VH-VL binders against Chromatin structure-remodeling complex subunit rsc1 (rsc1). Designs and how they scored, part 8

Target 1, 111 residues: Chromatin structure-remodeling complex subunit rsc1 (rsc1), of Schizosaccharomyces pombe (o74964r206to316)
Amino acid sequence: KPLSSLEARAKVIMRQVRRYRDGSGRQLFAPFERLPDPRMFPEYYQAIEQPMALEVIQKKLSKHRYETIEQFVDDFNLMFDNAKSFNDPSSQVYRDADFLKNYLADVLRLE
Below, E stands for the ipSAE of ESMFold2; O stands for the ipSAE of OpenDDE; V2 stands for 0.75 times the mean of E and O plus 0.25 times the DockQ between their complexes.

## First folded at step 2 (VH-VL)

Design U01 (framework fv_lumrotatug)
Fold by ESMFold2-Fast, scan of step 2:
Structure U01 (fold): chain C 111 residues (1-111), chain A 121 residues (1-121), chain B 107 residues (1-107)
Amino acid sequence: as target 1 above (111 residues)
Amino acid sequence: QVQLQESGPGLVKPSETLSLTCTVSGGSISSYYIHWLRQPPGKGLEWIGVIYYSGSTDYNPSLKSRVTISKDTSKSQVSLKLSSVTAADTAVYYCARDYYDSSGYYAFDYWGQGTLVTVSS
Amino acid sequence: EIVMTQSPPTLSLSPGERVTLSCRASQSVSSYLVWYQQKPGQAPRLLISGASTRATSIPARFSGSGSGTDYTLTISSLQPEDFAVYYCQQYNSYPWTFGQGTKVEIK
């Protein structure tokens, strides 16, 4: 079924992006696993119109909320763009988001 | 300022459902990820699961078929239900808050005191 | 799941001694590693997050180091209140997993 095929493909993409490690062995994806703590980062929720994290994407996927792989990819791009909007361009989180956004594009291109 | 307190029966019979509540004070549970963990007597810690800001949950695959975590924000409570219990489920059960810093580091910074649940007939 | 292995299982030491506790992961956890201290009858207490970042109020004698699969907790000069069980935990991947613990006891 289309949803089952989409879920299988989405899971492969998620694993590849999530497992990326840099030259020091650091997994860049860790900050994107879950939404920021609103008590620690209340300004994030004021600045970001649509918070997004892997936990939200996984739940949408499990409840068949994605009709196309493009919608799934859009949520990943939203997640990284949110990080780039909120954080300074010289910060590690910004650089990691930028790298992973490009890495996701490579994963999609090479499949 | 943030305090977590577990409550529930200390004794549960085999095959029954273990039900525990974690009450959060000094902060809103809508602002926290709350996890459940357990520690069998004389053994190490085992992660059971988490409930996220969105109300979504993730569970340890070893327990997923038996576990449900839910929250009631109006009561500031997170609940754990574990079905079909056996003697192997005897443990001290903890609820804990994790936090996420700007470097992407997570840790359980606040824990409940723990509640011992013994499964016996 | 990532398996965390701590060694040694038990250390018998005297106050003033330097102690090192080891934690090994079955695969890289990229410094997403936490150390906790647990005393009898108490919940675990956060010591170190991100492999090397000391938590608020934790004495300077506690330090963490390591990368990849191998991590170490060091107590530079053991104090009487440091006798406890120490656990390492990874949060690089769900399910989050803990080591079996190292017990630091009085000689």
Scores: ipSAE 0.005, ipTM 0.551, lowest interface PAE 13.0, mean pLDDT 85

Design U02 (from U00 with heavy chain E98G S99Y Y100D G101F K102W G103S Y104G F106L; framework fv_lumrotatug)
Fold by ESMFold2-Fast, scan of step 2:
Structure U02 (fold): chain C 111 residues (1-111), chain A 119 residues (1-119), chain B 107 residues (1-107)
Amino acid sequence: as target 1 above (111 residues)
Amino acid sequence: QVQLQESGPGLVKPSETLSLTCTVSGGSISSYYIHWLRQPPGKGLEWIGVIYYSGSTDYNPSLKSRVTISKDTSKSQVSLKLSSVTAADTAVYYCARGYDFWSGYLDYWGQGTLVTVSS
Amino acid sequence: EIVMTQSPPTLSLSPGERVTLSCRASQSVSSYLVWYQQKPGQAPRLLISGASTRATSIPARFSGSGSGTDYTLTISSLQPEDFAVYYCQQYNSYPWTFGQGTKVEIK
């Protein structure tokens, strides 16, 4: 696909997922914006083989590293799956990752 | 060494807006989550809200309609505004640093600033 | 919201004694629980996170345990500097909530 069209589409998807707020007005996406600081949270890097966060996805997008929208979506799914792998199912981060992964799928289907 | 320091008026009139500033030294506010908490005299702690790396915020639902947290990274400052105050808002207000990635604990705290709401 | 209840409200003890402080959540917090110490006129100090992990510089006499809804902070041999109010906090769900505190005072 043309790079500019892919980038434009990716940015719209990112904006929709990032800006989601639940019924109480809480923004669910905040934990996914940056990789954990390895100095403060080394356990994450011991448990997760391929760390991913929005900052990494944005850098890859700006460097034209995605050839398809599917590759872009795969990184978002990896980001949420990492959170679900690292955190307990009863944690809010796990629940938020699960919700946002489903919300992303809905955004893609309704597009 | 990381230090946090709250500042602002010690007395606010009912119905006015309470404005506080948290100044962070020895570390970057862009690398951490900054939380605001309060403690009414003789009572326990209440979580007010947090500001994340991106400047995104989350607030306690009980206060959400009245509270705004913002940051100025160039000044290393985080601000709290609480509108329409009443006597129930009288408390010591703290800012505190949180770990990233939703770790839930606060490792460095300001000394706290007492705000009295009185006519 | 998750309600945190601490017991007892006050403990009067002598130095050298073992003390246990209880914290109960209205629903499971899955070990996403923090303990703080607060002395008069001071901000709270982080003691234990993740129910059982001691923070840096916290003496070994402090230990945390528990799971589900029931958690305990133990001080194996109370020192004069340990007389303070202790708070538990859950971070399993928003909003973050604290117990009302247990005051450990000198007998």
Scores: ipSAE 0.127, ipTM 0.708, lowest interface PAE 5.4, mean pLDDT 86

Design U03 (framework fv_lumrotatug)
Fold by ESMFold2-Fast, scan of step 2:
Structure U03 (fold): chain C 111 residues (1-111), chain A 118 residues (1-118), chain B 107 residues (1-107)
Amino acid sequence: as target 1 above (111 residues)
Amino acid sequence: QVQLQESGPGLVKPSETLSLTCTVSGGSISSYYIHWLRQPPGKGLEWIGVIYYSGSTDYNPSLKSRVTISKDTSKSQVSLKLSSVTAADTAVYYCARDRGYSYGLDYWGQGTLVTVSS
Amino acid sequence: EIVMTQSPPTLSLSPGERVTLSCRASQSVSSYLVWYQQKPGQAPRLLISGASTRATSIPARFSGSGSGTDYTLTISSLQPEDFAVYYCQQYNSYPWTFGQGTKVEIK
């Protein structure tokens, strides 16, 4: 079946944020692709009320669980906010989440 | 800790409207999908419908003409109205939340029994 | 709508036994399948989502498997607290639909 305009737009936004590389060629998005392994990081699931990762967002998108683009964006912001709440502000993952959250806002403003 | 609790009349007469409330504590109803489900005594579970973050709804086609789900974020409540009830609507009614990451219903209310009889 | 069929309707077992519960969908549900446990007088409890992912606080003796139309829930060594009704549910499409349940009862 054809993509809805919401799904088409969401896929463009998702691809742009996911593919971002910094000046050194590093892809910042890699830690956000999948949920942490519960066996290796049980403390994450104790601290974070609503875990979120790209794999969850992609599944929700494919199952037509987003009614508005704002709900889709909210899940991306939740994903980055979770990383910022769980990790130390001096950590690379915190800095990358903060950058990507701002980059997403720029993508949305410029589309 | 998130908790859900159903409330409403335990007895409704045939042809009347069944009205139930789900009160959510320990979390915001705007952060979850809230579902209504029912279970007739001694039988299996039936999905009634869901209310999304936006306040939009989806209903089971078998009930769509009679069911309305709404929410009041200021009271942290989700409401179910089912019109034109019959004895077949006698069931334990549950509200439950869905986080969207597994699509499983992870927190449920205790259930409230509604009996439809004259 | 997708029809979910569970088998058998009832299993009579003793503690320590391995139990396998089956759930079949009338069409593929693409592993978008959930298992719940329900004890008398209680609301259902989430056990497994996505066909094979255990929910938080669910003991390791519970495992789920399957794909397409055929799914199973296995309890490797039945404990006294595991006697209950088990339901499968698909979330591949609306309306969400449940199996009729399998009762696991004490022998």
Scores: ipSAE 0.000, ipTM 0.571, lowest interface PAE 13.7, mean pLDDT 86

Design U05 (framework fv_lumrotatug)
Fold by ESMFold2-Fast, scan of step 2:
Structure U05 (fold): chain C 111 residues (1-111), chain A 118 residues (1-118), chain B 107 residues (1-107)
Amino acid sequence: as target 1 above (111 residues)
Amino acid sequence: QVQLQESGPGLVKPSETLSLTCTVSGGSISSYYIHWLRQPPGKGLEWIGVIYYSGSTDYNPSLKSRVTISKDTSKSQVSLKLSSVTAADTAVYYCARDLWFGELYDYWGQGTLVTVSS
Amino acid sequence: EIVMTQSPPTLSLSPGERVTLSCRASQSVSSYLVWYQQKPGQAPRLLISGASTRATSIPARFSGSGSGTDYTLTISSLQPEDFAVYYCQQYNSYPWTFGQGTKVEIK
């Protein structure tokens, strides 16, 4: 069954961003795979109006909620912006979100 | 509780632009996808389009050349404009909420009848 | 676009009877299918999502089943308040598309 052009493009973008490893071999994307557990981090759900994680983006793709690649990219940017809003700028999660947001922009430019 | 309410002129002349507003209370439009749908008298439902939390939009291909959906987050309002209307655009127009997961229209406005007539 | 076809167009029934409504998609919708009830002058009311998941406050007499292209809404024992038009909708692919409706009316 042929993939739609949007699905094919989205899968390539997801693969590149998800697989990124830094100079030490660390996979930066790991914290963004799933939403925080509300029992462990209730303050996250009080502070963040629209929680976002890869699991949500994948569910939206499977339900055909993205009709443009721009909408798909918007959710990745929201995911990283949420992390930067909730966490201190000195935290690892903040720095990783900032790096991956810039990396995503590079992936899109070089596509 | 989230409530949606459509408003706008009930009568529009052929060739003019139909303009409707959906006002959302009890929640922020930045947290939702807001859809516009319509139902001609005695007929079934037709999806018009959606505005996402980001402000991006998607439209039914059959209507996309005539439709614009926009939002004003400060007023908690979503607007629909449909240009070059004809009698075929006579319908009850609804706005409906959808969460970012896109599974359900769980809250609907009560609908507003728009008649296109000279 | 995916075309949704409902059958029959109308059903004339008495209270207490079992009702079966059909909805067929022109291509698989992978159980991304919802059922709505609409009474005259009212907005549609969500009954069932994901082909078989009953919405909050919907009576147990309503049930949905099906997969792929063929789906069914069943009302096990029709009540007076159930006389309405029933619509199916797929949400597997944009544009979202609806069936033409099945009218359940008093015999």
Scores: ipSAE 0.006, ipTM 0.520, lowest interface PAE 14.2, mean pLDDT 83

Design U06 (framework fv_lumrotatug)
Fold by ESMFold2-Fast, scan of step 2:
Structure U06 (fold): chain C 111 residues (1-111), chain A 120 residues (1-120), chain B 107 residues (1-107)
Amino acid sequence: as target 1 above (111 residues)
Amino acid sequence: QVQLQESGPGLVKPSETLSLTCTVSGGSISSYYIHWLRQPPGKGLEWIGVIYYSGSTDYNPSLKSRVTISKDTSKSQVSLKLSSVTAADTAVYYCARGEYYGSGSYFDYWGQGTLVTVSS
Amino acid sequence: EIVMTQSPPTLSLSPGERVTLSCRASQSVSSYLVWYQQKPGQAPRLLISGASTRATSIPARFSGSGSGTDYTLTISSLQPEDFAVYYCQQYNSYPWTFGQGTKVEIK
């Protein structure tokens, strides 16, 4: 089935953000691929109103749930903002979320 | 009831490639971060690297030039290759499942470990 | 990388005694610290994560505390099965690093 222009654009953005590697070759995106395990992080689900991860975004995209590219981008920003609100600012995941959020903005700006 | 089991040659000659396999049972390999760690005799633990859900990998910068981690989801196996080995690479090698707790990784399920001796 | 230092290297104790093990980081790890137990011939076993959260099935006699750069593992009353080597690990900053271990041995 042919992709809509929104789906095609969303997939390009998603791939670019997901595949980012830093100067040491580390992939920053790995923690954002799946929702946290509720058995390990019950406080996450109590504190975060709208849990979000790539697996949820991919499901919404495949079901044509996004009407605009802005809604897709909002879910990515929510995913990173959730990580930043839940984790300590000195933590690796917080720093990675902050970087990737800015990287996403750069990807969008350069289109 | 996830179990991890390391296997591979217990003796490797200097300059050769160390090759180990971790077999995962009781769960889906595609749902875990699988790590490799090692422990030289009488010393502490060293993190080697990880393979993520996506199949992407990250390696300890001290070992990055010599390490390759890969997975075969159909066999439920993760492989470690460490090239150009020396006596300093003699260690018990572990595979372990990593738990993500927002800030990094710690290890909740470990294989029993396999001793690899680098000797002529 | 963050260097983890454990002290003392060895402790010789009797069953029933209280023991406190120390772990120091070269810079703050913001309570992203794990304790493992390792018995001879066995893989490490997760005891405590997040400096103070006991893993499932770990007895209440094990407790962790600390903040910043200094952390402790306490065993309130040593049992025979607790004689082992204990390792700390930080997971605040990549790459993940471990202490050299403290051996708790029978007197």
Scores: ipSAE 0.126, ipTM 0.730, lowest interface PAE 4.9, mean pLDDT 86

Design U07 (framework fv_lumrotatug; at its last look DockQ between E and O 0.86; V2 from the best seeds 0.72)
Fold by ESMFold2, look of step 4:
Order: sequence, then C-alpha cells, then structure tokens
Structure U07 (fold): chain C 111 residues (1-111), chain A 118 residues (1-118), chain B 107 residues (1-107)
Amino acid sequence: as target 1 above (111 residues)
Amino acid sequence: QVQLQESGPGLVKPSETLSLTCTVSGGSISSYYIHWLRQPPGKGLEWIGVIYYSGSTDYNPSLKSRVTISKDTSKSQVSLKLSSVTAADTAVYYCARDLYSSGWFDYWGQGTLVTVSS
Amino acid sequence: EIVMTQSPPTLSLSPGERVTLSCRASQSVSSYLVWYQQKPGQAPRLLISGASTRATSIPARFSGSGSGTDYTLTISSLQPEDFAVYYCQQYNSYPWTFGQGTKVEIK
C-alpha cells in the first residue's frame, strides 16, 4: 500500500496530464489511455517499434519497473512521439500529442 | 468494409426520450470513437457528442443537459438517448466514425429519420 | 461556439466549369477544417481534411485552400457526379460545427 517517493511523484504527474481539458472543455488525453487494437490497426504495429500507452505505463509503475522519474517521463514522451510519428500532422491526435508533450514539460518544471 | 447502421423508433412523442442505437460491423468499436450527429430536414449538420474508448464522453453544450451516449462493446453498439424532446429535435440522426481521434468523420451510417410529433 | 458560414447558398453551373466554394469561420480555425460532399438521401462523404489534404480516392479536381478564418473548396472541372451539397466543418474546438452548405446544381 505505501508508495515510494518516485511512485507518488509519478502518480501526481500522470493525474495532471491525464485530466487536462482545453478551453472548449475537450478531453485531450483520451486517445492515449490504451494501445490501438492490433486487429484493427496492424499497420500501427508495423510502423511503431515501441508501442506505448498509459495502460502500459501504469503496469510498469505498479510493478516497480521505473528506477528513476526520468524513465517514467521517457515513456510518456515516447507515447506522444509515437502518435506524432504515426498520425497525419493535421489530425487532432497529432496536435494533442504535441500540446500534451509541452504540457508535461511544464508540469515537470513545477516540481 | 466497416459499416455503421442506426436503428430505433422513427416517431417519438414530445417530452419523451429519443433512443437510438448504432451497430458497428466489419470492425471493432473498441478501435475508434463513435460520434452522433443530426441534420434537420433541409438544414445543416449539428454535432451531438462522442464516446471514447474508456466510456467517457464529450457533448455539445447546447444538448449536454439532455443527452447520454453509452456503449455496449459485447454487442458492438453505441446508444444515443436524448430526453425531453420537442419538434426542434426532428432530424436525420447519424453515427459516424472518427478513426483514432483525427477530428473528421471518414465513415457515416446511412442515417435514420426521427420525427417528434404528437 | 465557432460559426461556419458558407457562400454562395446555391450555385447553378454546367459540367466542365470551375467551381469555387467559400467557407468562413467566426474565429480562426488554424486550418483544422474539413470538406464533405452530400448527395440527396445519402450520408456525407469526406473530401478534404486539414483544409487541403484530399481523402483517399478523391479525384485531383478537388482541392482545398485557405487559412485562419477563410477557406475555399475548388472543383477545377465540374463533372456530372459532382452535383451535390458541400459542407465545411471545423475541428479546432468543441463543439465541432458545420457550415449550412452550398448546393451545387446543374444549370
């Protein structure tokens, strides 16, 4: 039940980024919660070497797979970079990944 | 390949709840976001809302107090409920696919007309 | 919400003519703009996304341009199958909003 300092910090960061809504009230993080279905998006798994989503990050955190907060942040950035690599630059999900990557950086500066 | 089909009553009485179902075939509903839209006869389209993979929703503020979108992944279905309907809610109702949150709709159902009349 | 205004409401033309359709937003939509075609009794069909990118299988005679608040759909040589209603949509902010449509009809 007791959380390490790393796990407590990671959960705070994760909650802040996850709950973000823009000025119109739109949820930005929803597409990043789970990995794409391999049956529906086989080309995603052909193009993306290291798939990453919040569900994977949460599992790694609960299994104590992160030794540093930087490793946790690297997986968050990988998730956003994958979205920018796979999706059309004019798409909503590309724009949102780009924004959330910058937002994560801002959240980290307040630590 | 992917097909969307709206179904439900074509006539709804004023003050009742409009209830529609979007059935997805040729694909899985767990893979993309389903939106609901409507088009009054002879007029333009209005976005109603979206349901995300997690089950959370975003709604058009003009309808938010009256609308509920939900899903049943075991049946590959997304449902729309709109309460307290009036004649102003008469429209062709569409479900549409937004593939991986692109912001545009690449597939649409055929639409179903719902008339609100006594 | 962002109001999308299309002009003209109706355009009567012959096959082979060049068509220019206008879509104006009440605020900048930063090229997060979509064009759809809708024929009678049918659902809308995706033509252009991101203001200028043609969707799969859309002929090269369709092109989109514009920025900020002002956007244009051009059909370089109108074909018989192009007589339809055309809608623009913005995806800059919720709610997603559509123009009222421009009907392109045969003269």
Scores: ipSAE 0.606, ipTM 0.863, lowest interface PAE 1.9, mean pLDDT 90
Fold by OpenDDE, look of step 3:
Formats: sequence, C-alpha cells, structure tokens
Structure U07 (fold): chain C 111 residues (1-111), chain A 118 residues (1-118), chain B 107 residues (1-107)
Amino acid sequence: as target 1 above (111 residues)
Amino acid sequence: QVQLQESGPGLVKPSETLSLTCTVSGGSISSYYIHWLRQPPGKGLEWIGVIYYSGSTDYNPSLKSRVTISKDTSKSQVSLKLSSVTAADTAVYYCARDLYSSGWFDYWGQGTLVTVSS
Amino acid sequence: EIVMTQSPPTLSLSPGERVTLSCRASQSVSSYLVWYQQKPGQAPRLLISGASTRATSIPARFSGSGSGTDYTLTISSLQPEDFAVYYCQQYNSYPWTFGQGTKVEIK
C-alpha cells in the first residue's frame, strides 16, 4: 500500500528533524524517541497532561490518525513543549527541545 | 535507589581489548542515559561516550575509532569495549547516569581500575 | 573540544575560611556548567548544575556563579569534610570536558 501524500511528507519532516546533529556531532533528538518509563518516571506523568514522543507520533501516523500535516506538527511541538515544561531550563534536554522546535519551524518554512 | 557498578578485568595487555560492564540496579537502563568516563591515576576526568536509552551512541572523537558501547536490557547492563589499548588507557573507569539528558551525572559507579601492562 | 581550565591547581586553607575556585572555558559554555566534588578513592559527587543550581542534599555553603567562559564555585565557610578535589564540567557541546581539578587541602 503506497503512502499517502501526508504520510510521505510527515516522514520526510520527521527524518530531517530526527537526524539533526549539532556542530560537534551530538544527537539532539535522542531524548524524544520514546516516552519515559512510567515506573521510573511517575513524576513525569503527574506533571505532563498529554505525553508525547516520536514512537507515539509514528504510531498515530501509521494508523492514519492525522488528517492534516498541521496535526502532525502539533504533536511534534507538544513533544518539545512537554520537555521544556518538565525539565530544568539549564538542562541539555530543555535546550535541545527549544532548538529542535525552532528547527522544525525552519524545516517547514523551507518546504 | 539506583546503583551503578563497574566490573571487569583489572589488568589488560597492550594491544588487547579492554572490556567492562556496568550493572545498573534499582532502575531500568532503558530509561537512562549511561555514560562511560575514565580517570588516570592522579589526573582529571575524561568523557568516553554515552549510550542513549534508544540504544544509539555517541563517543569522544579522541576515542571513537576504538570504543564501542552497548547494552543488554535484559541483564540491565551496559558494556564498554576499548580496543588496541596502551599504557595511556590505564585509569579508573566509571559509568554514570544522566537522567533524561540533563547534562550532568547524578549517580556514579564506584569505579574500577584497569591497568594496561605487559 | 572546549578546554576547561581550573585555578588554582591547589589551595591550602583552614576550616572556616572562604573558598573561591575558578573554572574558565576556552569558549562560552552558556552556563551549561557542572561542579563535582571528589574525595580520595571515591567517585565524583554532583554539587552544582547549570552553573548555579545546587544539587539535592548539598549544603547551602556551596554556591556556583558565572556565565560565558568564567565560572566560580564558592564555599562560604570551609568544613573539614570539604577537603577534596573539585572539578568543573561543561555540557554545552560534545565531547563533554572537565577541568583538571582544584585540590582543596588542609593548611
């Protein structure tokens, strides 16, 4: 079954953001691949109303739960916003979330 | 409470491969970023590399060609391999946890001394 | 890589004295700076993260400050248990790097 135009576009965007490395070669997207383990991070689920991660987005995409590319992008932004909400502003993950959110916006503008 | 413990041979011959294991208890390694660091006797600390909870890795460029970090989730263990060792690789080796990519290490193993000698 | 330089290499002091340790980066680390304490035969212990955030259970006498390339760890009143080596570490970019350490020893 061929991918829909939405799925194809979403996957291109996802790949670009996911593969980003900074000037030192560091991976920025790693923290956002999966949801935290609820057993290890109960406080995360107490603080974050709608948990989001790439694995969740991928599942939603494969199940055709996105009707528009904007809905897809909204989940990406939610994922980064959750990280900024939960983590210390001085943390690497906070910084990386902020950067990637802006990077996503740039990727979209250049389409 | 989370605990980390390094284990492996304390003596390695030159040109051989140093192999260490970090056993994590009181938590799941699939939820943590586990780093390897080392400290030559009487000297400072050097970052070796990291394995993310996804299994991907990043290494210090100075060691990248010789370093491999992997993990076995079922055993709650992270492994470090350093090939072609020399006397310069003699150090106390630590594994340490970075919680959710904070950028700092809040829990450390006790460290294990590895001496490279013929 | 970013080179971290600590000064002085050794500091000899008596209990009760104020301690000021310096950490300088070869380029800005944007306050992504950590301080650790290490005692002989032990692993480093987290003291300060994000240049100024004291870790849990760390006494109030420890404080961190600085920005850009210059950072300071201060111990307002040195206690007997504070004699150790102190390291700074940047997490602004890979590879993460440490200073060479400052040894605080008893006079």
Scores: ipSAE 0.807, ipTM 0.926, lowest interface PAE 0.6, mean pLDDT 95
Fold by ESMFold2-Fast, scan of step 2:
Structure U07 (fold): chain C 111 residues (1-111), chain A 118 residues (1-118), chain B 107 residues (1-107)
Amino acid sequence: as target 1 above (111 residues)
Amino acid sequence: QVQLQESGPGLVKPSETLSLTCTVSGGSISSYYIHWLRQPPGKGLEWIGVIYYSGSTDYNPSLKSRVTISKDTSKSQVSLKLSSVTAADTAVYYCARDLYSSGWFDYWGQGTLVTVSS
Amino acid sequence: EIVMTQSPPTLSLSPGERVTLSCRASQSVSSYLVWYQQKPGQAPRLLISGASTRATSIPARFSGSGSGTDYTLTISSLQPEDFAVYYCQQYNSYPWTFGQGTKVEIK
């Protein structure tokens, strides 16, 4: 399995999801860029068993820790599921996580 | 305990640039979304813009050509600059926190009145 | 942008009375609606998010309801400290927009 091809594909997917803006021009992906500060938000780390954010995914990708694209996609789904688990269903971040999870599925289908 | 405090000149002349600072204590601005809002005397609230913890910004389209929001993480400060001011820019200016892009503001500064007058 | 309209502009009431404040959006905001309380000389205070979820430390007499374009804030038994201006805000679409406020004043 060529790691460089996986990395190239992962980067295209990541770029497409990260750069999405809705019809009003809002950046949906902004809350998912990095993990919350544990000193400021200890409740997050008590509630979420496996924290995940783009910064973690990018580091795993750069360290060649993904053997399949499915493992990469699993981390994105975990990231969005964590947001939906921790945040109120009425919050914008919950809605954005739900949308982006579906958008990611569409991106993968259309490849 | 998170606290937000606005500061800056209370009087600005027409055509000049309005410059305000929001100082955040009890937390790091690198962990928050900080928004600027304003309220003209006797009127409702208007959203001006936001700076994300990444440093990227989004602005209200009605103000986008005149507004700049920036941050200085070492000082725990977020700055607002609004150029070419007129009497219509007279308002109480607030900074407020949005913790996780929730869509609502859980902590607000006290507000600072800026009067635009010759 | 989504236009938020609050009614009535002013309500004059006595302590103990029930008050209902209305907020209407120019298009559906899908319950992504916030209520704030503002007293003279103070910053707004978060009351209710997601149309019906009370914020921390907000008394049970405050409740929110509604869906689509029409939302209400109810105070079941008005207390002296509740005389204030109340604002609604939508967070369904950028830019975020606010109503013009409803003033609840002592009769």
Scores: ipSAE 0.345, ipTM 0.798, lowest interface PAE 3.5, mean pLDDT 88
ESMFold2, look of step 3: ipSAE 0.594; ipTM 0.860
ESMFold2 (binder alone), look of step 3: mean pLDDT 90; pTM 0.921
ESMFold2 (binder alone), look of step 4: mean pLDDT 90; pTM 0.920
OpenDDE, look of step 4: ipSAE 0.747; ipTM 0.911

Design U08 (framework fv_lumrotatug)
Fold by ESMFold2-Fast, scan of step 2:
Structure U08 (fold): chain C 111 residues (1-111), chain A 117 residues (1-117), chain B 107 residues (1-107)
Amino acid sequence: as target 1 above (111 residues)
Amino acid sequence: QVQLQESGPGLVKPSETLSLTCTVSGGSISSYYIHWLRQPPGKGLEWIGVIYYSGSTDYNPSLKSRVTISKDTSKSQVSLKLSSVTAADTAVYYCAREYLGKYFDYWGQGTLVTVSS
Amino acid sequence: EIVMTQSPPTLSLSPGERVTLSCRASQSVSSYLVWYQQKPGQAPRLLISGASTRATSIPARFSGSGSGTDYTLTISSLQPEDFAVYYCQQYNSYPWTFGQGTKVEIK
């Protein structure tokens, strides 16, 4: 099926954020690709009311569940905010989430 | 208590693939960030890579083309494969648990791997 | 990559002496710095994280300080069990990198 204008735009944004590399060549997005297994990590699901990861966003996009680009962006912000609430501010994952959230805002502003 | 234990062959031939296993007990690897590190005899520590609780990985750029880290949650094991080994890959190899992006709080005892013909 | 440099390479000391170990980063690591102790035949043991926070069960004689690029580990009164190699590590960015170590040995 041909991509809608929203789906085409969402895929471009997703690709830019996912593929970002820092000055050391590290791809910051790796921890955000998939949700933890709930059977093995129940503490995560107790702490986080609405889990989110790229795999969930990709499924919602393929099922045409986003009516606006703002709803798509909200799920990315939720994903990064979950990482910042669960992880300590001194952690690599927290810092990466904070950076990528700001980077996403820049990607959106520049288009 | 959480315990990590490395295992694998102590001797590997040049050009072969080094394969090591880290067995985790007392906790779930699905909730852990597990790293591999190595220490050549008489030298300092070198970071090899990490596998996140999501199953995603990051590798040291110097080793990236040769290294693969994977996990089998049903066996509570994390595996390291390093291809095309040379004498420079001779080292004690460690697996270690990271506390969510900070430091290594639990280490395996280390396993010596010698690369020799 | 961030290069970690430790000094001095070796310290020869007697029990009871004060020890100060230095660690310098090639760029700021924002206090995302860890100290480990390693004894022969053993894995490294966590001592200090976040530049100054002692790990559980680590004696009060161990203290860490510093910021930016310059960090120190101090042992206020060296005990026989403290003779070991000490490593600093940054966790500010991947790849995580270690200093070359400072060996604290008996005179």
Scores: ipSAE 0.007, ipTM 0.629, lowest interface PAE 9.2, mean pLDDT 86

